Miniprotein binders against q5uxb8. Designs and how they scored, part 26

Target 1, 222 residues: q5uxb8
Amino acid sequence: MPDAVRRCPEDGFFEGDTCPVCDGAGTHILDGARRRQLSKFVSGALRHFPEDAGIEVDKAGWTGFDALRVAVERQYDWADAAALAGVIATDPKGRFERTGVGNEAGITTAGGRVRAAYGHSVDVTLDGTDDPVPATLYHGTAPRNVDSIREAGLKPMSRQTVHLSESAAAAREVGRRHAADPVVFVVDATAMQSDDRRIVKRGTETYTTDRVSPVYLSLLEK
Below, E stands for the ipSAE of ESMFold2; O stands for the ipSAE of OpenDDE; V2 stands for 0.75 times the mean of E and O plus 0.25 times the DockQ between their complexes.

## First folded at step 22 (miniprotein)

Design L35 (at its last look DockQ between E and O 0.30; V2 from the best seeds 0.00; counts 0 for: pTM O .531 < .8, other shape alone 4.827 > 2.5)
Fold by ESMFold2, look of step 22:
Structure L35 (fold): chain B 222 residues (1-222), chain A 83 residues (1-83)
Amino acid sequence: as target 1 above (222 residues)
Amino acid sequence: SEEEKRIKELEELLKELAEELGFPEPELDIIVVNGKVYVWVEIDGWEIAWAVGSSVEEARRRAAEEALRELEELLKEMEKLRK
């Protein structure tokens, strides 16, 4: 179960009990169950069934935030603009991108455009961002996967991209959804980029790429 | 029912294949949108397959079949690398 989403009037949406910027409690927006439910509808609508959801996506995958809000409100009686903005801003897997609102993407409940960052079955061509990529990234996984990853590297499944974390702590958190004692791989992002491998920032702490060959991987010492 | 027995068999095969690959048990989610039923299969919170149908049974069956194809292809790739 994901954490609840709350809102700080000055610093925007956050998950958990206290704002990471000001340590204030903020106001409650969504419990974890509704957060999960809304996230699945939004990701599905953007990736797979925009027309059934009542939205249109352009060739780069974008739809208007306000159009998506109308679709979400139609789908769920309890949903509103704050719920939608909160789910987008706090997503732990970097599923969503929002543009056209400048520095207010984690704060505003109106305006701009939204897309799924990955996983489309509709015909889209995603462009990257200009944000710099850290020299080192991380991937958290269950211990049972270690040998296969060391031999074959990280490969996408139906989601079409490999997800990497900005820090070992973030990677461990992702890995804990799959194992009580996750293992973290260290990814040499500098070497990957030197070999013309594309890495794109998706949200605050998440990056994507299409494959990580074993040559770029090592285990993080426990 | 006959349909439910077939779906349960597919879902059990999916569980077994995920375990063979070292993944946690797949989770299925169902949402109704505009009178259609959408089903997702996720592993580790990552979507591996989805399907749509006019009924829950149809969508579940299609999603399980697609997830099996995805995992079977991954297993074939992993077995090639071992050899």
Scores: ipSAE 0.586, ipTM 0.832, lowest interface PAE 1.4, mean pLDDT 83
Fold by OpenDDE base, look of step 22:
Structure L35 (fold): chain B 222 residues (1-222), chain A 83 residues (1-83)
Amino acid sequence: as target 1 above (222 residues)
Amino acid sequence: SEEEKRIKELEELLKELAEELGFPEPELDIIVVNGKVYVWVEIDGWEIAWAVGSSVEEARRRAAEEALRELEELLKEMEKLRK
């Protein structure tokens, strides 16, 4: 279960019991259960069922924060603008993007637009970030997958994208979820981009791409 | 319910397959949106949801069955990735 969402009056939304900036208690916004529930609904609304959720999503995946708020309030009687804003601001998976608001400390419970950062089943074209793509990226996996990856490369599941990590350590951490001794592939992002393969930063340490051919992959030696 | 049991079974199969493919443990949830039952699956940020339409509680069973079929299709898709 995720941690509760709280709000520091000076430092903005945070997860857990104490503000990571000032160690203050802040104000309770959502418990972990409701946070999880609301996050899933919002993610689903933005990615899969906007019409049923009662929102409109444009070609870039954006909806108005206020429109989404209305949908959230209709779905859950306990949800409000602060809950929505808090979920968006504290999502550890980086699922959401919000624009038209100030910095994190100054984020209001109204205004702006929201979209899912990735994982859509609806037809949207996401804008890239202005963040440069590192020359080298990484992918963590189980040793049993090495041969398949060497042969076929990294493939997305269905309509999804391949997720790449910014560091070998991060990739290894991902891999540890699958095997005690994970392996890390090195991705030649420069070569991919030179071949007009698009790579986009989505999360704090996450980059996405449609597919990685074996030609761009090498196994990181321990 | 029987449908819930079946969903749990499929969830376990999904977990096993995810493990085999080197994916993090998947999350599966069922939510109701606008009277429709949605099965929601997330694997390492990859997310998909399938809707079964019925505003009538009596049709929830049918909705669950349809959702299960969609989940089975997901499993098939994942199996293709093993090669």
Scores: ipSAE 0.242, ipTM 0.592, lowest interface PAE 1.4, mean pLDDT 78
ESMFold2 (binder alone), look of step 22: mean pLDDT 82; pTM 0.766

Design L36 (at its last look DockQ between E and O 0.34; V2 from the best seeds 0.62)
Fold by ESMFold2, look of step 22:
Structure L36 (fold): chain B 222 residues (1-222), chain A 83 residues (1-83)
Amino acid sequence: as target 1 above (222 residues)
Amino acid sequence: SEEEKRIKELEELLKELAEELNFPEPELDIIVVNGKVYVFVEIDGWEIAWAVGSSVEEARRRAAEEALRELEELLKEMEKLRK
């Protein structure tokens, strides 16, 4: 079960009991059960069934925040703008991107655009962002893939890109989709960018690139 | 019902396969949107499979079958590496 979502009037939405910035309790927005339910509807609508949800996504996957708010209010009597903004701002899996509200994405309950950061079954082409790229990124994988990755590097399938994580913990979370005891590769993003390889931030803690040559990869020991 | 029994057998097989792969127990979420039933299968918060149907039974069965395909492919790849 996910943690409840609360709202600090100064610092925005957070999960758990106390604001990580000011230690205040804030205001209750959603319990864990409703947070999970709303997250499934929003991610499903953006990834798989925008028409059934009553929204339209553009070619890059974006929909208006205010249009999405109307859809969630239609879907659930208990949902409102704060619930939607809270689910987007506190998502632990980097499922959502929000733009058009500047540095207020974790605070504002109106305006801007929203999309799923990954997982689409509808035909979209995701644009990158200009956000800074960390010097080191990570890729979690099944132990069975280690030898092939060391030899050939990380390569995309079909219409997908290679997904990299901001931290080893996030990479392990992704890797657990494919193995219970994942192995983590360390990616030298600084070296890749020095060699003119493009890395793009897609969500809160997710980055993409078209491939990672073996020279940029090493195993995370332990 | 007989259909419900068949679906539960699929879901139990899914749980057993996840355990064999050392994954946490899969979680299913069911929502109704615009008169259709959507089912999502997740492991540790990551979407493994989803399906839609005109009934809860249809969507559950389809989602379980898709999740089993995903996990069976992972197991097949693991067995190749052991050789």
Scores: ipSAE 0.733, ipTM 0.884, lowest interface PAE 0.9, mean pLDDT 84
Fold by OpenDDE base, look of step 22:
Structure L36 (fold): chain B 222 residues (1-222), chain A 83 residues (1-83)
Amino acid sequence: as target 1 above (222 residues)
Amino acid sequence: SEEEKRIKELEELLKELAEELNFPEPELDIIVVNGKVYVFVEIDGWEIAWAVGSSVEEARRRAAEEALRELEELLKEMEKLRK
């Protein structure tokens, strides 16, 4: 079960019991169960069944935050704008993109647009950002996956993309959600791009790509 | 019921195939939207399949079948890379 969503008045939404910035308790927004439930509905609505959810998604996958809020409130009597905003802001898999709001710490419970970052079954075209891609990226995973990755590289599951982190620390944090002692792969993003492999920035520290061949991967030494 | 048995068999196969691929156990989420049942299959938080049905049983069956197909494809790809 995922951690609860809370909100720090100064630092914004976070998962867990304490603000990662100031160590404050913040205000409770959603328990783990409702967080998971709401996340699944929102991701499904944006990816697979916008009509059934009562939203419209444009060709780029975007819907209005307020429209999505209305759909969420219709679906769950316990859900509100803060719940939706919190789920979007704290999603550990980078499932969501939100625009038209301030910085992440200042995300309000209203306004802007939302889309799924990947995994659509509906016909959408996701545009990349103009942000430069670092020469080196990282991927955190469980130790049990090392051999498979060495052999087959990093592959998306189904229609999803591979998620890469900007720092080893961030990658390790991603991996910690699945293993006590995560391993980090180093990705030669420069070589990938030189071979016409597309890498796109999707979040603050998150980059996405369709696939990473083993030739671009090395295990980060501890 | 026979249907429930079939679903359990499919979900077990799904688990076995995930294990063969060194994936964590698949997780299923079920939601009802606009009178339809949606089932999502995730591995390590990544959605690998989903399905919709008029009942939980139908949706679960379809989701399991779809998930199996996805994992089988992944397995084939891995085998190809193994040469």
Scores: ipSAE 0.700, ipTM 0.888, lowest interface PAE 0.6, mean pLDDT 85
ESMFold2 (binder alone), look of step 22: mean pLDDT 83; pTM 0.783

Design L37 (at its last look DockQ between E and O 0.66; V2 from the best seeds 0.72)
Fold by ESMFold2, look of step 24:
Structure L37 (fold): chain B 222 residues (1-222), chain A 83 residues (1-83)
Amino acid sequence: as target 1 above (222 residues)
Amino acid sequence: SEEEKRIKELEELLKELAEELGFPEPELDIIVVNGKVYVFVEIDGWEIAWAVGSSVEEARRRAAEEALRELEEILKEMEKLRK
């Protein structure tokens, strides 16, 4: 079960008990069960069934945030703009991209556009961003996966892309949702790009790539 | 019912194949949208398969079958890379 989503008046949406910036408790937005449920509907609507969800996605996969809010409110009587914004802003898998709101994406409950960052079955062509890629990225996983990843590297499930986190903390948090004692891999993004591997920023802390060969991976032990 | 027994057998096979591949137990989510049933299968929070059906049983069966196909393809790809 994912953690609850809360909202800090000054710093925006966060998961867990306390704002990571100011340590305040904030205001409760969604419990974990509803967060999971809403995330599945929003992901599905953007990836697979926009028409059934009552939204339209353009050829690049975008829909209006406010149109998506209406669809979400129609689907669940407990959902609102804050719930939608919170699910998008705190997603641990980088499932969503939001544009047209500048640096307000982690705070605002209105405006802009939203798309799924990956996983579409509808016909879209995702433009990557050319935003700078950090020299080091991270991947959090359950301990049971460590040997497989060291042997074969990181590969997407289905035809989805591999997801990497901007920080060890973000990667560890992702891993903790599926294991009590998560493991974090360090990804040498500079070496990958030097070898002509494409890494694309999707969300605020999320990057995607096709695969990560074992040569670029090491365990975070420090 | 016989159909429910078959679906549970498929879901158990899915769990076993995921374990064989070194993945955590698959998770299923079910939602109803516009009168249709959607089922999602995830591993580590990553969607590996989904399906739609007119009933919960149909969507669950289809999703489990798709997930098994996806994991089998992953196994084949891993075996190719070992050689």
Scores: ipSAE 0.768, ipTM 0.908, lowest interface PAE 0.8, mean pLDDT 84
Fold by OpenDDE base, look of step 24:
Structure L37 (fold): chain B 222 residues (1-222), chain A 83 residues (1-83)
Amino acid sequence: as target 1 above (222 residues)
Amino acid sequence: SEEEKRIKELEELLKELAEELGFPEPELDIIVVNGKVYVFVEIDGWEIAWAVGSSVEEARRRAAEEALRELEEILKEMEKLRK
């Protein structure tokens, strides 16, 4: 089961027992089971069955946060705005994008738009990000995966994408979800792009790509 | 029932193939939305397949079949990447 979702009044939603910013306890929002359940419903609603969920998704995959809130509240009697916001904000797989809420995206329980970042079966055109891709990206993983990655590269699961981080620190944070001492691979994004490998910015510090061949990867030295 | 036996067989095959590929055991989530049953198959939190049905049995069967197809495709891709 995933970790519980909590909310720090100052720093926003987080998973686990303590706020990663201020070390405060925060307020309990969802246990792991409900988090998983709600996440699955929300991702399904945004990707596969908006009509059944009672939401409308535009051509770019967006729905209103408030509309989605109504949908989750109808689906689960225990769900509310905080639960929804918490699931969106703490998703470890980058399934969700939220916009239109200013600097309070990690805290706010109202307003803005939400979409799934990938994995749609409904006909949506995700914004081709004209956002510049950094020359170097990073991927955090568990040490046990190093040999496999060196051999076969970073591989998606089915139609899912490989997630890359903008910084080594961010990559380590992602990796910590899987191991106490994560390793970081350096991705030569410039070389990938020169070889017509598409990399797309998704979210604040996340980039996605179909796969990363070992030729573009090196292990970041400690 | 014969249907349940078939579903278990498919889910076992799915587990075996995942293991062969070095993946953790697939997880199945079932939700009911607007009177329909949705089944999602995830590996390590990544959705690899999903299906919808009028019953749990139908949805599970379809999801397992779809998941198997996806894993087979992954296997093919992995083989292509091998030196």
Scores: ipSAE 0.713, ipTM 0.899, lowest interface PAE 0.6, mean pLDDT 87
ESMFold2, look of step 22: ipSAE 0.684; ipTM 0.879
ESMFold2 (binder alone), look of step 22: mean pLDDT 83; pTM 0.789
OpenDDE base, look of step 22: ipSAE 0.705; ipTM 0.889
ESMFold2 (binder alone), look of step 24: mean pLDDT 83; pTM 0.791

## First folded at step 23 (miniprotein)

Design L38 (at its last look DockQ between E and O 0.52; V2 from the best seeds 0.66)
Fold by ESMFold2, look of step 23:
Structure L38 (fold): chain B 222 residues (1-222), chain A 83 residues (1-83)
Amino acid sequence: as target 1 above (222 residues)
Amino acid sequence: SEEEKRIKELEELLKELAEELGFPEPELDIIVVNGKVYVFVELDGWEIAWAVGSSVEEARRRAAEEALRMLEEELKELEKLRK
């Protein structure tokens, strides 16, 4: 179960019991069960069934935040603008992007546009962000996967993009979800971009790409 | 009830395959949108399959079958590489 979502008046939405910036308790927005349920509806609506959800997405996958708010309020009587904004702002998998609200993206409960960052089954063409990509990125995995990754590279599962971490420590944490002693691959992001491979920042610590050829991968020594 | 037994067998096999591939237990979520039932299957928060149906049983079965197809193909490719 995901953590509850809370709201700090100064720092915006956060998950867990205390604001990571000011250590205050904030205001409760959603428990974990409702956070999960709303996340599934929002991601599904943006990726798979916008018409059934009562929204329209453009060719780049965007819909208005306020239109999406109306749809979630129609879907769940407990949902409101703060619930929607909180789910978007605190998503641990970088599922959502929000634009058109400047510095207030993690705080505001109105305005702007929203899209799923990945996973679409509807016909969209995603543009990337302008954020810089580090020269080196990392991927953590279970030891049993090492040989296949060295032979075939990193490839997505159905509609999932390949996710890369900003640091070896972050990659190990992701990998520990799958194994007690994870293995970390080093990804030569500079070489990938030099070969016109697209890498996009999708959160504070997460980057996405469609695949990573074995030529860009090496093992990180313990 | 017999349909529920078949669905549970599919879901148990899905759990076994996910474990063999090094993933935590798959999570299934069910929502109703515009009178249709949607089921999502996730591994560690990553959606690997979804389906829609006119009933919970239909959508669950379709989603589990799609997830199994994806994981079985992944495992078979890994076995070829391990020889």
Scores: ipSAE 0.741, ipTM 0.887, lowest interface PAE 0.8, mean pLDDT 85
Fold by OpenDDE base, look of step 23:
Structure L38 (fold): chain B 222 residues (1-222), chain A 83 residues (1-83)
Amino acid sequence: as target 1 above (222 residues)
Amino acid sequence: SEEEKRIKELEELLKELAEELGFPEPELDIIVVNGKVYVFVELDGWEIAWAVGSSVEEARRRAAEEALRMLEEELKELEKLRK
């Protein structure tokens, strides 16, 4: 089960018991169970069933935050703007993009637009970002996957993309969800791009690509 | 019921195939939206399949079938690479 969502009045939404910035307790927003539930609904609404959720998604995948808020409030009697904002802001997989937040801390619980960063089944065209791709990216995984990755590289599941992290720390965090001692692969993004392999930033600290050949991969030394 | 048996069989096959591919047990999430049941299948923390149905049983069955198809394709591809 995911960690609870809390809100620091100064530093914004965070997961866990203490604010990663000031070590304050913050205010409880959602327990882990409701966080998971709301996240699934929101991601589903944005990617798969906007009509059933009662929202409209444009060609770029965007919906209004307020429209989405109404949808979540209708779906769950315990959900509100803070819950929605918290789920969006603390999503560990960068599934959501939000504009018009008004502050870097993501404290604002109204306004702006929201979309899923990836994984759509609805017909959307995600705009390419002009954000530069770092020279090095990372992929966190369980130790049991090392041999397969060395042999076959990083492959997406059907209709998905490979997700890469901007930092080793972020990659480890991804891996920790699946193993107590995650391993991190280093991805030579520069070499990939030089070989005309497309890498696109999608969400917070997340980059996506179709496939990573073993030639671009190395295991990060502990 | 026969339907329940079929669902269990499919989900067991899904688990076995995931294990064969080196993944942890798939996770299923179920939500009801606008009178429809949605089931999502996650593998190693990532959504690999989803389905909608008029009942939990129908949606679970469809989701499992979809997930199985995806994993079978992955297995086939891996086998080709290992040759």
Scores: ipSAE 0.666, ipTM 0.894, lowest interface PAE 0.6, mean pLDDT 87
ESMFold2 (binder alone), look of step 23: mean pLDDT 81; pTM 0.756

Design L39 (at its last look DockQ between E and O 0.32; V2 from the best seeds 0.62)
Fold by OpenDDE base, look of step 23:
Structure L39 (fold): chain B 222 residues (1-222), chain A 83 residues (1-83)
Amino acid sequence: as target 1 above (222 residues)
Amino acid sequence: SEEEKRIKELEELLKELAEELGFPEPELDIIVVNGKVYVFVEIDGWEIAWAVGSSVEEARRRAAEEALRKLEEELKEMEKLRK
């Protein structure tokens, strides 16, 4: 169960009990259960069933915040603009993009546009805010980590993100930092993105993501 | 009912296949939107499949079938690359 959504009057929406900026308690917006429920609906509406949700998305995947608010309010009697804004602002997977909210995103509860960042089944063409991600990425690691990765996937270590390489060769080079004979995992980046998993280019031949589930991983044969 | 039996069979197969692959047990989320039922299948917080139906039973069945397909494909690919 996800953490509750709260709102600091000064610092905006946050998850948990304490504002990460000022240590204030803030105002309770949503419990974890409603957060999860609303997030699922909003994600689905933006990615899969806008018509059923009662919204329209343009070719770039955008819908108006107010239109989405209306849809959310129809769907759940406990949902309002603050709930919607809070879910969008605190999403840990970066599923949502919001624009036109003024200087402080996550504080305002009206205006602007919203879209899903990835994972659409509807016909949308996302504009180039992010560099294109290759269909296949790679992760180099030590042989001793193979079993753990097969079971639990790739998890962030000291860097707080999982680093993926654009090529097997680059991945091996990364892996050589940990072992003389590194192994390379193949990452199905297309599948990840189709499943609303964000992958971001963060350097030359380097991509980052929060986690990679085993379902997207296979061991590259030598 | 026959439909319920089929759903249970599919969901059990899904669980078994996930276990075989070493994955956590799949989780299902159900929402009703505009009179339609949407079911989402997640493993370790990652959505692997979804489906829509006119009933909970139909949506669950379809979602399980889709999830099974994806996991079977993954298993096949993993086995291929392990050789």
Scores: ipSAE 0.713, ipTM 0.889, lowest interface PAE 0.6, mean pLDDT 85
Fold by ESMFold2, look of step 23:
Structure L39 (fold): chain B 222 residues (1-222), chain A 83 residues (1-83)
Amino acid sequence: as target 1 above (222 residues)
Amino acid sequence: SEEEKRIKELEELLKELAEELGFPEPELDIIVVNGKVYVFVEIDGWEIAWAVGSSVEEARRRAAEEALRKLEEELKEMEKLRK
């Protein structure tokens, strides 16, 4: 079950009990069950059935945020603009991209465009991104996975990608969903890119790649 | 019903194959959109298969079959790497 979505008045949407920026509680937006349900509808609508959902996606996969809000409100009587914005802003798998609102994507409940970042069955052409990739990225996991990751590296499930976090703190939070005492791997993204490995920023703080060889991994000592 | 038994057998096979491959138990989600039934199969939050049908039974069966195909493909890839 995903965490609830909450909203910090100053820092925007977050998951869990406390804002990762200011440590405040914020206000409740969605419980985990509704978050999961809404995420399935939104990702499905953008990837697979825009017409059935009552939206139109362009050739690059984009639809208007406000048009998507109308579709969401039609689908679920408990859903609104804040619920939609919150699901998009807090998605742990980088499923969504939002443009046209500048650096307010994690805060605003109106405007801009939205698309699924991957997984389309409809005919779209996704433009790549050349956003800078940090020199160091992180992967949080359960302690039971450490030996296999050291031996074989980070590998995706079939037809999926490896997900990396922008900071050790973010990686720990991801890892806490699988273990009370998570382990964090440090990923040498600079070395990966110098070896012609592609790393792409997806959503707010998530990066993706196809695999991470053990040579790029080390344990974060702490 | 007989169809429900068959669908549950497919879903059990899916769980067993995922376990054999070292994946977490697959999760299925069902939603109705515009009178159609959509079923999604996910492993650890990743969509591995989906289907649409005019009934819950049809969509569930199709989704389970597609998920099994995907995991069988993964098994074949794993066997190739052992050489």
Scores: ipSAE 0.734, ipTM 0.895, lowest interface PAE 0.9, mean pLDDT 84
ESMFold2 (binder alone), look of step 23: mean pLDDT 81; pTM 0.766

